# Miniprotein binders against q6w4x9r395to579, part 245

Target 1, 185 residues: q6w4x9r395to579
Amino acid sequence: GHCSLEGGSFVTTFDARPYRFHGTCTYILLQSPQLPEDGALMAVYDKSGVSHSETSLVAVVYLSRQDKIVISQDEVVTNNGEAKWLPYKTRNITVFRQTSTHLQMATSFGLELVVQLRPIFQAYVTVGPQFRGQTRGLCGNFNGDTTDDFTTSMGIAEGTASLFVDSWRAGNCPAALERETDPCS
Key: E = the ipSAE of ESMFold2; O = the ipSAE of OpenDDE; V2 = 0.75 times the mean of E and O plus 0.25 times the DockQ between their complexes.

## First folded at step 22 (miniprotein)

Design ek8 (at its last look DockQ between E and O 0.87; V2 from the best seeds 0.78)
Fold by OpenDDE base, look of step 22:
Structure ek8 (fold): chain B 185 residues (1-185), chain A 82 residues (1-82)
Amino acid sequence: as target 1 above (185 residues)
Amino acid sequence: STTRLRIEFRDISEEQAKKVEEIIRFEAEKSGVDVEFEYHDGRLTVEAEGSPYAIDWFLYMVRLRLWWEMDGVEIYVIKVES
């Protein structure tokens, strides 16, 4: 399964359903029992301009009982809040520079993350086949059915992205906006 | 079916308790869980009630957010009834 966060506010689920939203919060991208230690992958969005529609991805966070890894445009920060030199290794996770503009987080449990730092901060999530039907969050449920990708944290299928996205907020923040925008902007 | 959950925070300041309460209220509202709070002499007690699924997700999110936003604050799950 491949999930992408592109163009600042465009998401493509594991089931290849595209949608867009504008929010300034932290959202759960991926939560699954296949992630050890109650792990979750999250995305941090912030304002990129003066209007409510000017939002962009600013960081990706992996959080578990054992690990806290924050990948932003400028640095990788871990549990102790310190910026780390790459490659950074834990028991099951390795963060390293893939190219001059891309970082990669590799894991032993079937999760791969590629982050494009420049010119636009973008993220690409890959999960193994063991995750099929067992994922939740903005990246969807990875069951091969695009029609139920907008399932909320409470298991309710929504028709629009707004309530779906809001249900996966991992912070106290305003509701997200669903607007037509250029996914390449 | 309804599940009841009691959570305690010990050795927590009043300021920390207020922040925890804000997080918990937000997650409770999202999950459709009813919550009640009591703070007394460094102890915050939270009573939560909802469906088994709602309580499970509520607790997960509370743990996740506390770990993320309030490092060092320990959560104690005291009682679960279903």
Scores: ipSAE 0.778, ipTM 0.901, lowest interface PAE 0.6, mean pLDDT 93
Fold by ESMFold2, look of step 22:
Structure ek8 (fold): chain B 185 residues (1-185), chain A 82 residues (1-82)
Amino acid sequence: as target 1 above (185 residues)
Amino acid sequence: STTRLRIEFRDISEEQAKKVEEIIRFEAEKSGVDVEFEYHDGRLTVEAEGSPYAIDWFLYMVRLRLWWEMDGVEIYVIKVES
């Protein structure tokens, strides 16, 4: 399965459902029991223009009980807050520079992440077939049905991307509706 | 059904407890979990109540965010009752 985070906060889920959102927060991109040590992949979005409707990806984070890997738009890779030279390797994870514009995180547990650094910071998530039907987050549930890919963290299918995305926040940040109703925006 | 969860944090400062409470309140609201806090003498106790699914996701997110956002804070699960 393939999930992408592109340009103007565009997402394509593992079931090929495209959507766009705007928000300034950290979000659960992918959580699954297939990720060891309670692992999760998170995406960090920040303001990219003069209004709240212009946000972009600024970092991708892999967290587990053992790992705290951050890949940021400034091309710095950290683990537990300390910058690492590439290639960087743990027992199950290797982060390396694939090309002058792309970094890759390869794992032994069926997760691969490719990050485009230039011209725009983008991310491409690939998971093996063992993840089918066992994912949740912004990349959807990988069950072959696009109509329920907007399932919230509480199991509610939503018709809009904003409510779905807000449910996957992993930080104390305002909901998208609150930002959209700001009279000064 | 309803699950009740008691967790605690030991040997944390009032400043650390405030940050932990902010994280927990946010995650509780998102998950539909009711929480109450008590901080005394370096110990923060949290009483939480919600559905089994909500409590499970709440606890997962609390652990994840504490790991992501804080150092030196350990969570102890004291009691889980249904």
Scores: ipSAE 0.731, ipTM 0.880, lowest interface PAE 1.0, mean pLDDT 87
ESMFold2 (binder alone), look of step 22: mean pLDDT 89; pTM 0.889

Design ek9 (at its last look DockQ between E and O 0.88; V2 from the best seeds 0.77)
Fold by ESMFold2, look of step 22:
Structure ek9 (fold): chain B 185 residues (1-185), chain A 82 residues (1-82)
Amino acid sequence: as target 1 above (185 residues)
Amino acid sequence: STTRLRIEFRDISEEQAKKVEEIIRFEAEKTGVDVEFEYHDGRLTVEAEGSPYVIEWFLYMVRLRLWWEMDGVEIYVIKVES
C-alpha cells in the first residue's frame, strides 16, 4: 500500500483517497501492530508561507520504545536528538541518501519511507501486504474501502477531513482551521 | 461496559508532573476519558475511566507523547479493570 504527503498539505491514503487539510501540529500518520515496539510514524506540519491557512510538511518522525528518528526539511536526520551521518543503521532500520534530493528509510518490518527534500519537502509511505486492514492514522485504514478512510481515533467514520485529521493530533495544539465560510465552494 | 485504568509515575518532580498532567488532560479531553490526578511526594497517580477501546487508545497516546515530549518519565500501569 502507498500513502503520500505532498505539497499544499495534500494526502493520499493507502486506499487512494485524496484530501487536503490545514493545521499546525504533529499528527499520527500511521500506527499499526505491525510496527515493532509500539511504533508510529508521525508527520509534523507548520505554516508554509504568508497565508495563515496554508500549512506544509516540515518533518517526518518514526517513534517507538527504541527509536526517535526525525527527518526534517533542514535535511538533518536525528535519532533521540542526536544528528547522524548517513547511511545510518539500526537493527531494523536503515536511513540513507537515495539521490541528491531524496532520503530513504528502509525497515525489516515492511515499512518504507521516501522523503523528497527538494524542491518541496514531501513524503511517500509504502507498507507491505501484512499491513492490510491493520493501519490507523492520516494514511487511513488500508481496507480497500475509501468510504471509511476518514475513521477517527475513536473509531468513528467522519464525512469531513477536518474532524478526521483533528482526531489524530499528537500534541497540545488547536484544532485545524475549519471551513467557516459558505458551503458552496 | 467500562474500563478503569490506574497508572502512576514515580520519582518525578512537581515540574515534570505538571507537564505529564498537561499531556494527559489533553488526551483525556480528546477521547472523552474521565481522569483524576493526585500528586504526592514525587508520585503522580492517575485514575482514568472509559470504554475499553477508548482507554486502549488513550494509554497508547499518553505513552507515545511521553516518549516524544519528555525525558526520564516512566509510566507504570497498576490496574486495568473491566
Scores: ipSAE 0.694, ipTM 0.858, lowest interface PAE 1.0, mean pLDDT 86
Fold by OpenDDE base, look of step 22:
Structure ek9 (fold): chain B 185 residues (1-185), chain A 82 residues (1-82)
Amino acid sequence: as target 1 above (185 residues)
Amino acid sequence: STTRLRIEFRDISEEQAKKVEEIIRFEAEKTGVDVEFEYHDGRLTVEAEGSPYVIEWFLYMVRLRLWWEMDGVEIYVIKVES
């Protein structure tokens, strides 16, 4: 399964359903029992301009009982808040520079993350086949059905992205806006 | 089936308690969980009630956010099935 966060506000789920939203919060991208130690992958969005529609991905966070990894455009920060030199390695996670503009987080449990740092901060999530039907969050449920990707944290299928996205907020933040904008904005 | 959840925070300042309350209240409202708070002499007690599924997700989010936003805050959980 491949999930992408591109441009400022464009998401493509594991089931290849594209959608857009504008929010300034932290959202759960991926939560699954296949992630060890209650792990979750999250995305941080912030304002990129004056308008409410000017939002962009600013960081990706992996959080578990054992690890806190924050990948932003400028640095990789871990549990103690210290910026780390790459490659950074834990028991089952490795963060390293893939290219001059891309970082990669590799894991032993079937999760891969590629982050494009420049010119636009973008993220690409890959999960193994063991995750099929066992994922939830903004990246969807990876069951081969695009029609139920907008399932909320409470298991309710929504027709639009707004309530779906809001249900996966991981912070005290306002509701996201669903506006049709250029995915590269 | 309904699950009653009691969450306790010990040796917590009033300022910390207020922040914890804000986090928990937000998650409760988002999930539809009914919550009650009591702070007394460094202890914050939270009572929550809902279906097993809702309570489990509520608790997961609370733990996740507390770990993320409030390092060092210890959480104690008691679950009662009814």
Scores: ipSAE 0.772, ipTM 0.899, lowest interface PAE 0.6, mean pLDDT 93
ESMFold2 (binder alone), look of step 22: mean pLDDT 87; pTM 0.867

Design gh1 (at its last look DockQ between E and O 0.92; V2 from the best seeds 0.85)
Fold by OpenDDE base, look of step 22:
Structure gh1 (fold): chain B 185 residues (1-185), chain A 91 residues (1-91)
Amino acid sequence: as target 1 above (185 residues)
Amino acid sequence: SELEEIAETILEAVEDLLYAVQENDEEAIKRAIERLEEAAKRAEEAGFEKVAEGVERVIEAVRNGEEDPWIYLMVRWLEWYLEEAMRRAKE
C-alpha cells in the first residue's frame, strides 16, 4: 500500500483515494497493530499563509513506546528535540539520506517512509501486504475499497474529508476544513 | 445494550479527561480518571477485556504525563477496541 502527502494539503490513501483538507494539527496517518510497541505514523500540519485555508505539511512523526522520530525541513529530531546525525539507527528503524532532497525511514516491520524536504515538503508512506485491512488514519484502511476510506476513528463512514480528518487528530486543534484554496496549499 | 452504555460512558469521560488535561485542571483530571476506572471495571465485568485495557492505557498515558500525541493515540486505540467490540456484538 502506498499513501502520499503532497502539495501541502493533498492526501492519497493506501486505496488510492485522493482528497484534500486544511488543518493545523497533528494527525494520525497510520495506526496499526502491525506496528510494534503501539507505534503510529503522524503528520504535522501548520499554517503556511495568512488565511486559515493556507496550510501545509511541516513534519512527519513516528511515535511508539520506544521511539519518537520527527522528520521536518530541519532534518531529523529525536528524543525530545535532540538533533541526530544521519544515518540514525534504532533497533528496527533506520533514517538516512536517500538523496540531496530526500530522507528515508526504513524499518524491519514493513513500514517505509520517504520524505521530500524541498522544494515542497512531501511524504510517501509504504506498507507491506501484512498491513492489508489493518490500518486506520488519514492513509485509510488499505482494504481495496476507496468508498470507505473516510471512516472515522469511531468507525463511522463520512462522505467528506473534514470530519474524517478531525477524528484522527492527535491534539486539541481547530476543526479541519475542506475548501477550494490555492493549489499550492 | 450494555456495551453501548459502557461505550457512551467511556467516551464522555474521555472527553472530560482530555479537556481537563488541556486546562491543566488536576482535580478535573482525577475525577475523569475515576470515572474511567469505574467504566473499565464495568467493561471487564461485562467481558470486554480489550476495552478495559484501552481505558487503562489512556489513564496511564495521562498519569505518566505523556505528550498530547501519545495520549490521543491511546484514545484512538480505545476507540478501535470499542468499534471492534461493537462489530462483534452485531455478529
Scores: ipSAE 0.876, ipTM 0.944, lowest interface PAE 0.5, mean pLDDT 94
Fold by ESMFold2, look of step 22:
Structure gh1 (fold): chain B 185 residues (1-185), chain A 91 residues (1-91)
Amino acid sequence: as target 1 above (185 residues)
Amino acid sequence: SELEEIAETILEAVEDLLYAVQENDEEAIKRAIERLEEAAKRAEEAGFEKVAEGVERVIEAVRNGEEDPWIYLMVRWLEWYLEEAMRRAKE
């Protein structure tokens, strides 16, 4: 399954549902019992440009009981607040430079993250088949059905991205704004 | 149902707890934790063990002074356990 964070504010879920939002917060991208130590993948968004209502992706975080790995747009990789030389390895995670513009986090538990650093900060999440039907968060539920990908943290299917995104906040943050994706609007 | 009552109590207390943490209101934090501890006991006695575990993890995260992302992640796990329990009750 593939989930992508592109163009600063665009998301495509594991079930290929596209949406756009703006919010200044950390959000849960992927929560799953398949991740060890209560792990989750999170995305950090912050303001971009002139308007306070426009935001873009600035970091991706893998958080568990053992690790807090931050890959940020300043190209620094940290674990638990300490900067790391690449390649960086734990027992089950390896972070390395894939190309001059891309970093990769590979894991033994079926999660793979590729981060494009330039020209724009983007992230690509890949999960193995064991994750099917066992994910929640901004990347959706990976059940083959796009109609319920906007399912909130309490299991409520929403018709708008903003209510869905707000439910996945990992902090006390302002409400998110939805951006229209219809090119004629 | 009893599960719906337990879930509503838990979610209201979690909301109060998160607000109290953001306001640094120590007395409100203590009151919310006491409500959660009672709700966890009710959940365990009613056979909802994962819900009780989820409540205890939220309490632990707050008591340990964990950062917001971890606290909120524990809340999202608790919400998932509640949804799972409610789904199973309908089977």
Scores: ipSAE 0.777, ipTM 0.881, lowest interface PAE 0.8, mean pLDDT 87
ESMFold2 (binder alone), look of step 22: mean pLDDT 80; pTM 0.765

Design gh10 (at its last fold request DockQ between E and O 0.90; V2 from the best seeds 0.85)
Fold by OpenDDE base, fold request of step 23:
Structure gh10 (fold): chain B 185 residues (1-185), chain A 91 residues (1-91)
Amino acid sequence: as target 1 above (185 residues)
Amino acid sequence: SELEEIAKTILEAVKDLLYAVNENDEEAIKRAIERLEEAAKRAEEAGFEKVAEGVERVIEAVRNGEEDPWIYLMVRWLEWYLEEAMRRAKE
C-alpha cells in the first residue's frame, strides 16, 4: 500500500483515493496493530499564509511508547526532542538521507517513509501486505475499496473529507476545511 | 444493549476529559477520570476486556501528563476497540 501527502494539502490513500483538505493540526496518518508498541504515523500541518487555504505539511512524526521521531521541513530530525545526526538508528527504525532532497525512514516491521524536502515538503508512506485491512487514519483502511476510505475513527463512513479528517486529529485544533475558502466570506 | 450504554458513557466521559485537559481544569479532569474508571469496571464485568483496557490507557496517558498526540492516540485505540466490539455484537 502506498499513501502520499503532496502539494501541501493533497492526500492519496493506500487504496488510491485522492482528496484535499486544509487543516492546522497533527493528524494520524496510520494507526495499526501491526505497528509495535502502539505506534502510529502522524502528520503536522500548519498555516503557510494568511488565508485558511494556505496550509502545508511541516513535519512527519512517528510516535510509539519508546520513540517520538520527528522529521521537519527544515531537515531537522529529532527523537524525544533531541536532535539526531543521520543516519540515525534505533532498535527497529533507521532514518537516513536517500538523496540530496529526500530522507527515508526504514523499519523492521513493514513501514517505509520517504520525505521529500524540496521544493515542497511531501511524504510517501509504504506498508507491507501484512497491513492490508488493518490500517486506519488519513491514509485509509487499505482494503482495496476506495468508497469506504473516509471512515471516521468511530467507524462511521463520511461522504466528505472534513469530518473524516477531523476525526483523526491528534490535538485540540480548529476544524479542517475541504475546499478553499472564499476570501470575501 | 449493555455495550451501547457502556459505549455512550465512555464516549461522553472521554469528551469531558479532553475538554478538561485542554482547559487545565484539574477538578474536572478528576471527575472525568472517575467516571471512566467506573465505566471501565462495568465494561470488564460485561466481558469487554479490550474496551476496559482502552479506557485505562487513556486514563494513564492523562495521569502521566503525556502530550496531546499520545493522549489522542490512546483515545483512537479506545474508539477502535469500541467499534470492533459493536461490530461483533451485530454479527
Scores: ipSAE 0.900, ipTM 0.951, lowest interface PAE 0.4, mean pLDDT 95
Fold by ESMFold2, look of step 22:
Structure gh10 (fold): chain B 185 residues (1-185), chain A 91 residues (1-91)
Amino acid sequence: as target 1 above (185 residues)
Amino acid sequence: SELEEIAKTILEAVKDLLYAVNENDEEAIKRAIERLEEAAKRAEEAGFEKVAEGVERVIEAVRNGEEDPWIYLMVRWLEWYLEEAMRRAKE
């Protein structure tokens, strides 16, 4: 399954549902019991333009009981707040520079993250088939059905991306804004 | 139902807890945790053990002084357990 964060504010879910939102917050991108130690991927968005309503992806975070790995647009990789030289390894995770413009986080538990640093900060999440039906968050539920990918943290299928996105906030932050809505059907 | 009443109590207490944490209001934190502890006991006695565990994990995160992303992640796990319990109750 593939989920992408592109163009600063565009998301395509594991079930290939595209949407766009703007919000200044950390959001849960992928929550799954398949990730060890209560792990999750999170996406950090911040203001990106002269318009007060424009935001873009600025970091991706892997958070678990043991680790907080941050890959940010300033190209610094940290774990638990400490900067790390690449390649960086833990027992189950390796972060390395794939190319001059791409970093990769490879794991032993079926999660792969590729981050494009330049020219635009973008992220590509790949999960193995064991994650089917076992995910929640901005990347959707990976159940093969795009009509319920906007499912909130309480299991409510929403017709707009903004209510869905707001339910996945991982902090005290303003409500998200959807600028170019797609009708649900 | 009893589950729906427990869920409402939990979600209201979690909202109060998160607000109290943001305001650094120690007495409000204590009150919200007490409500959550009582609701967790009700959930466990009613057979909703994952819900009770989820509540305890939220309480632990706040008591340990964890950062917001971790606290909110524990809340999202609790919400998932609640949704699953309510879905199974309707089957």
Scores: ipSAE 0.775, ipTM 0.877, lowest interface PAE 0.8, mean pLDDT 88
ESMFold2 (binder alone), look of step 22: mean pLDDT 78; pTM 0.741
OpenDDE base, look of step 22: ipSAE 0.883; ipTM 0.945
ESMFold2, fold request of step 23: ipSAE 0.772, 0.770, 0.772; ipTM 0.880, 0.875, 0.878
ESMFold2 (binder alone), fold request of step 23: mean pLDDT 81, 81, 81; pTM 0.773, 0.770, 0.772
OpenDDE base, fold request of step 23: ipSAE 0.891, 0.889; ipTM 0.949, 0.948

Design gh11 (at its last fold request DockQ between E and O 0.93; V2 from the best seeds 0.86)
Fold by OpenDDE base, fold request of step 23:
Structure gh11 (fold): chain B 185 residues (1-185), chain A 91 residues (1-91)
Amino acid sequence: as target 1 above (185 residues)
Amino acid sequence: SELEEIAKTILEAVEDLLYAVQENDEEAIKRAIERLEEAAKRAEEAGFEKVAQGVERVIEAVRNGEEDPWIYLMVRWLEWYLEEAMRRAKE
């Protein structure tokens, strides 16, 4: 399964459903029992301009009981608040520079993350087949059906992205907006 | 059903708890936790062990002063367990 965060506010789920949203919060991209130690992958969005439509991805976070690994748009990598030099290795996670413009987080449990640093901060999430039908969050449920990807954290299917996205917030933030704007915004 | 009643109680108490945490209202936090503890007990007695465990993890996260992303993640796990229990009950 492949999930992408592109253009600042564009998401493509594991089931290949595309959608857009504008929010300024931390959101759960991937929740799954296949992630050890109650792990989850999260995305941090912030304002990039003055309008509500000017939002962008500013960081990706892997959070577990043991680690809080943050990859930020300024190329800083931290774990539990401490800056780390690359390549950085934990028990089952490695963060390293893939190219001059890309960082990669590799894991021993079937999760891969590639982060494009420039010209736009973007993220690409890959999960193994063992995750099929066992994922929730903004990346969807990876069950081969695009029509149920907008399922809220309570298992309610939504027709639009706004309520779906808000249900996966990981903080007290304003409501997300669903707008078709410039992909580069 | 018993599960529906328990779920309603849990979800209401969680909302109150999250609000209290954001407002830094210690007394409100305490009250919400007490309600959740009671609900967890009911869930356990009714045979919904995963739900009870989910509630306890939310309480623990708040008591330990964890950051929002972790607290909310624990809430999402609780929601997961509730959703699964409700789905199974309908089968």
Scores: ipSAE 0.897, ipTM 0.950, lowest interface PAE 0.4, mean pLDDT 95
Fold by ESMFold2, look of step 22:
Structure gh11 (fold): chain B 185 residues (1-185), chain A 91 residues (1-91)
Amino acid sequence: as target 1 above (185 residues)
Amino acid sequence: SELEEIAKTILEAVEDLLYAVQENDEEAIKRAIERLEEAAKRAEEAGFEKVAQGVERVIEAVRNGEEDPWIYLMVRWLEWYLEEAMRRAKE
């Protein structure tokens, strides 16, 4: 399954449902029992442009009981707050420079993350087939059905991206916007 | 149902807890945790062990002074356990 965070504000779910949102927060991108140690991927968004509501991806975080790996727009990789030289390896995770502009986090548990650092900070999440039907978060539930990809953290299928995204906040943050407000109204 | 009552109590107490943590309101944190502890006991007695464990993990995260991403992740696990318990009970 493939989930992407592109263009600073666009998401395509594991079931290929595209959407856009703007919000200043950390959000749960992928939560699954297939990730060890209560693990999750998170995406951090922050203000990025001249528009009052424009935001873009600034970091991706892998968080578990053992690790807090942050790959940020400033090209620094940390684990539990400590900067790490690449390649960086734990028992089940390796982070390395794939190319001059791309970093990769490879794991033994079926998760792969590729981060494009430049020209635009983007992220590409790949999960193995064992994750099918076993995911929640901004990347959707990976069940082959796009109609319930906007399922909130309480299991409610929403009709708008904004309500869905807001339910996946991992912090105290303002409400998300699905797209820019019409400037004429 | 009993599960629906337990879930409502848990979700209300979690929202109060998160707000209290945000405001650094120690008395409100204590009150929310007491409600969660009672709801966890009810969940355990009713056979919803994963829900009870999820509540305990949220309480522990707050008591240990964990950062927001971890606290909220524990809440999202609890919500998932609640949703699955509700779905199983409906079957």
Scores: ipSAE 0.784, ipTM 0.884, lowest interface PAE 0.7, mean pLDDT 87
ESMFold2 (binder alone), look of step 22: mean pLDDT 79; pTM 0.745
OpenDDE base, look of step 22: ipSAE 0.886; ipTM 0.947
ESMFold2, fold request of step 23: ipSAE 0.783, 0.757, 0.767; ipTM 0.887, 0.872, 0.876
ESMFold2 (binder alone), fold request of step 23: mean pLDDT 81, 82, 81; pTM 0.782, 0.786, 0.784
OpenDDE base, fold request of step 23: ipSAE 0.886, 0.888; ipTM 0.947, 0.947

Design gh12 (at its last fold request DockQ between E and O 0.94; V2 from the best seeds 0.86)
Fold by ESMFold2, fold request of step 23:
Structure gh12 (fold): chain B 185 residues (1-185), chain A 91 residues (1-91)
Amino acid sequence: as target 1 above (185 residues)
Amino acid sequence: SELEEIAKTILEAVKDLLYAVQENDEEAIKRAIERLEEAAKRAEEAGFEKVAEGVERVIEAVRNGEEDPWIYLMVRWLEWFLEQAMRRAKE
């Protein structure tokens, strides 16, 4: 399964459902019992331009009972607040520089993350088949059905991305703006 | 149903708890935790063990002074356990 976070605040879910949102918060990207130690992958979005509706991905966070690995657009990698030299390894996670513009986080539990640092900060999430039907968050539920990928944290299928995205906040943040989800242009 | 009443109590108390944490209101935090402890006991007595565990994880995160991302993650686990319990009751 593949989930992507691309420029313009575009997201494509594990079930290939595309959407866009504009918010300034930390969001749960992927929650699953397949991740050890109550692990989750999170995405941090912040204001990126002079327009009130422009936001972009600024960091990706892997959080568990043991680790808080942050990969930031400033190209710094930390674990539990401490900067780390690459390659960086734990028992089950390795973070390394894939190319001059890309970092990779590889794991033993079926999660792979590739982060493009330049020219635009983007993220690409890959999960193994054991995750099918066992995910929640901005990347959707990985059940093969795009009609319910906008399922909120309370299990409600929404018709709009903004309500779905707001339900996945991991902090006290302003609600995501809906303006740029209008398909008119 | 009893499950629906327990779920309503939990979700209202969690909402109050998150707001109290945002405001650094220690007394409001204490009151919300007390409501959650009561609801967790009801859930456990009614056989909803995962729901009770989920509530306890949220309380622990707040009492330990964990950061917002961790607290919210525990809330999302609790919400998932509630959804599962209500789906099973309907089946």
Scores: ipSAE 0.773, ipTM 0.881, lowest interface PAE 0.8, mean pLDDT 87
Fold by OpenDDE base, fold request of step 23:
Structure gh12 (fold): chain B 185 residues (1-185), chain A 91 residues (1-91)
Amino acid sequence: as target 1 above (185 residues)
Amino acid sequence: SELEEIAKTILEAVKDLLYAVQENDEEAIKRAIERLEEAAKRAEEAGFEKVAEGVERVIEAVRNGEEDPWIYLMVRWLEWFLEQAMRRAKE
């Protein structure tokens, strides 16, 4: 399964469903029992301009009981708040420079993350076949059906992305918007 | 059903807890945790052990002063456990 966060506000799920949202919060991209120690992959979005439509991905976070690995748009990598030099290795995670513009997080448990640093901060998530039907979050449920990807954290299928995205927030943040705001409103 | 009643109680208490945490209202936090502890007990007694575990994870996260992302993640796990229990109950 391949999930992508591109163009600042675009997401393509593991089931290849594309959608767009504007939010300024931390969101769960991937929750799964296949991730050890209650692990989850998260995305941090922030304002990049003055309008509600000017939002962008600013960091990717892998959070577990043992680690809080943050890859920021400024190429800083931290674990539990401490800056780390690359390549950085834990017991089952390795973060290293893939190219001059890409960082990679490799794991022993079937999760891969590639982060493009420039010109736009983007992220690409890959999970192994063992994750099929066992994922939740903004990346969807990886079951081969695009029609149920907008399932909320409570298991309710939504027709639009806004309520779906909001259900996966990992903090007290303003509601996400699916479309650009009308400048005349 | 018993599970539906327990789920309702849990979700309401979680909502109150999250609000109290954001407001830094210690007394409200305490009250919400007490409600969750009781709900967890009910869940366990009714045979929904995984749900009880989920509640305990949320309580622990708040008591330990964990950051929002972890607290909310624990809530999402609890929601998952509730959903799974509900599905099994319909079979």
Scores: ipSAE 0.897, ipTM 0.949, lowest interface PAE 0.4, mean pLDDT 95
ESMFold2, look of step 22: ipSAE 0.764; ipTM 0.877
ESMFold2 (binder alone), look of step 22: mean pLDDT 79; pTM 0.744
OpenDDE base, look of step 22: ipSAE 0.881; ipTM 0.944
ESMFold2, fold request of step 23: ipSAE 0.770, 0.764; ipTM 0.879, 0.878
ESMFold2 (binder alone), fold request of step 23: mean pLDDT 79, 78, 79; pTM 0.759, 0.730, 0.754
OpenDDE base, fold request of step 23: ipSAE 0.887, 0.894; ipTM 0.948, 0.948

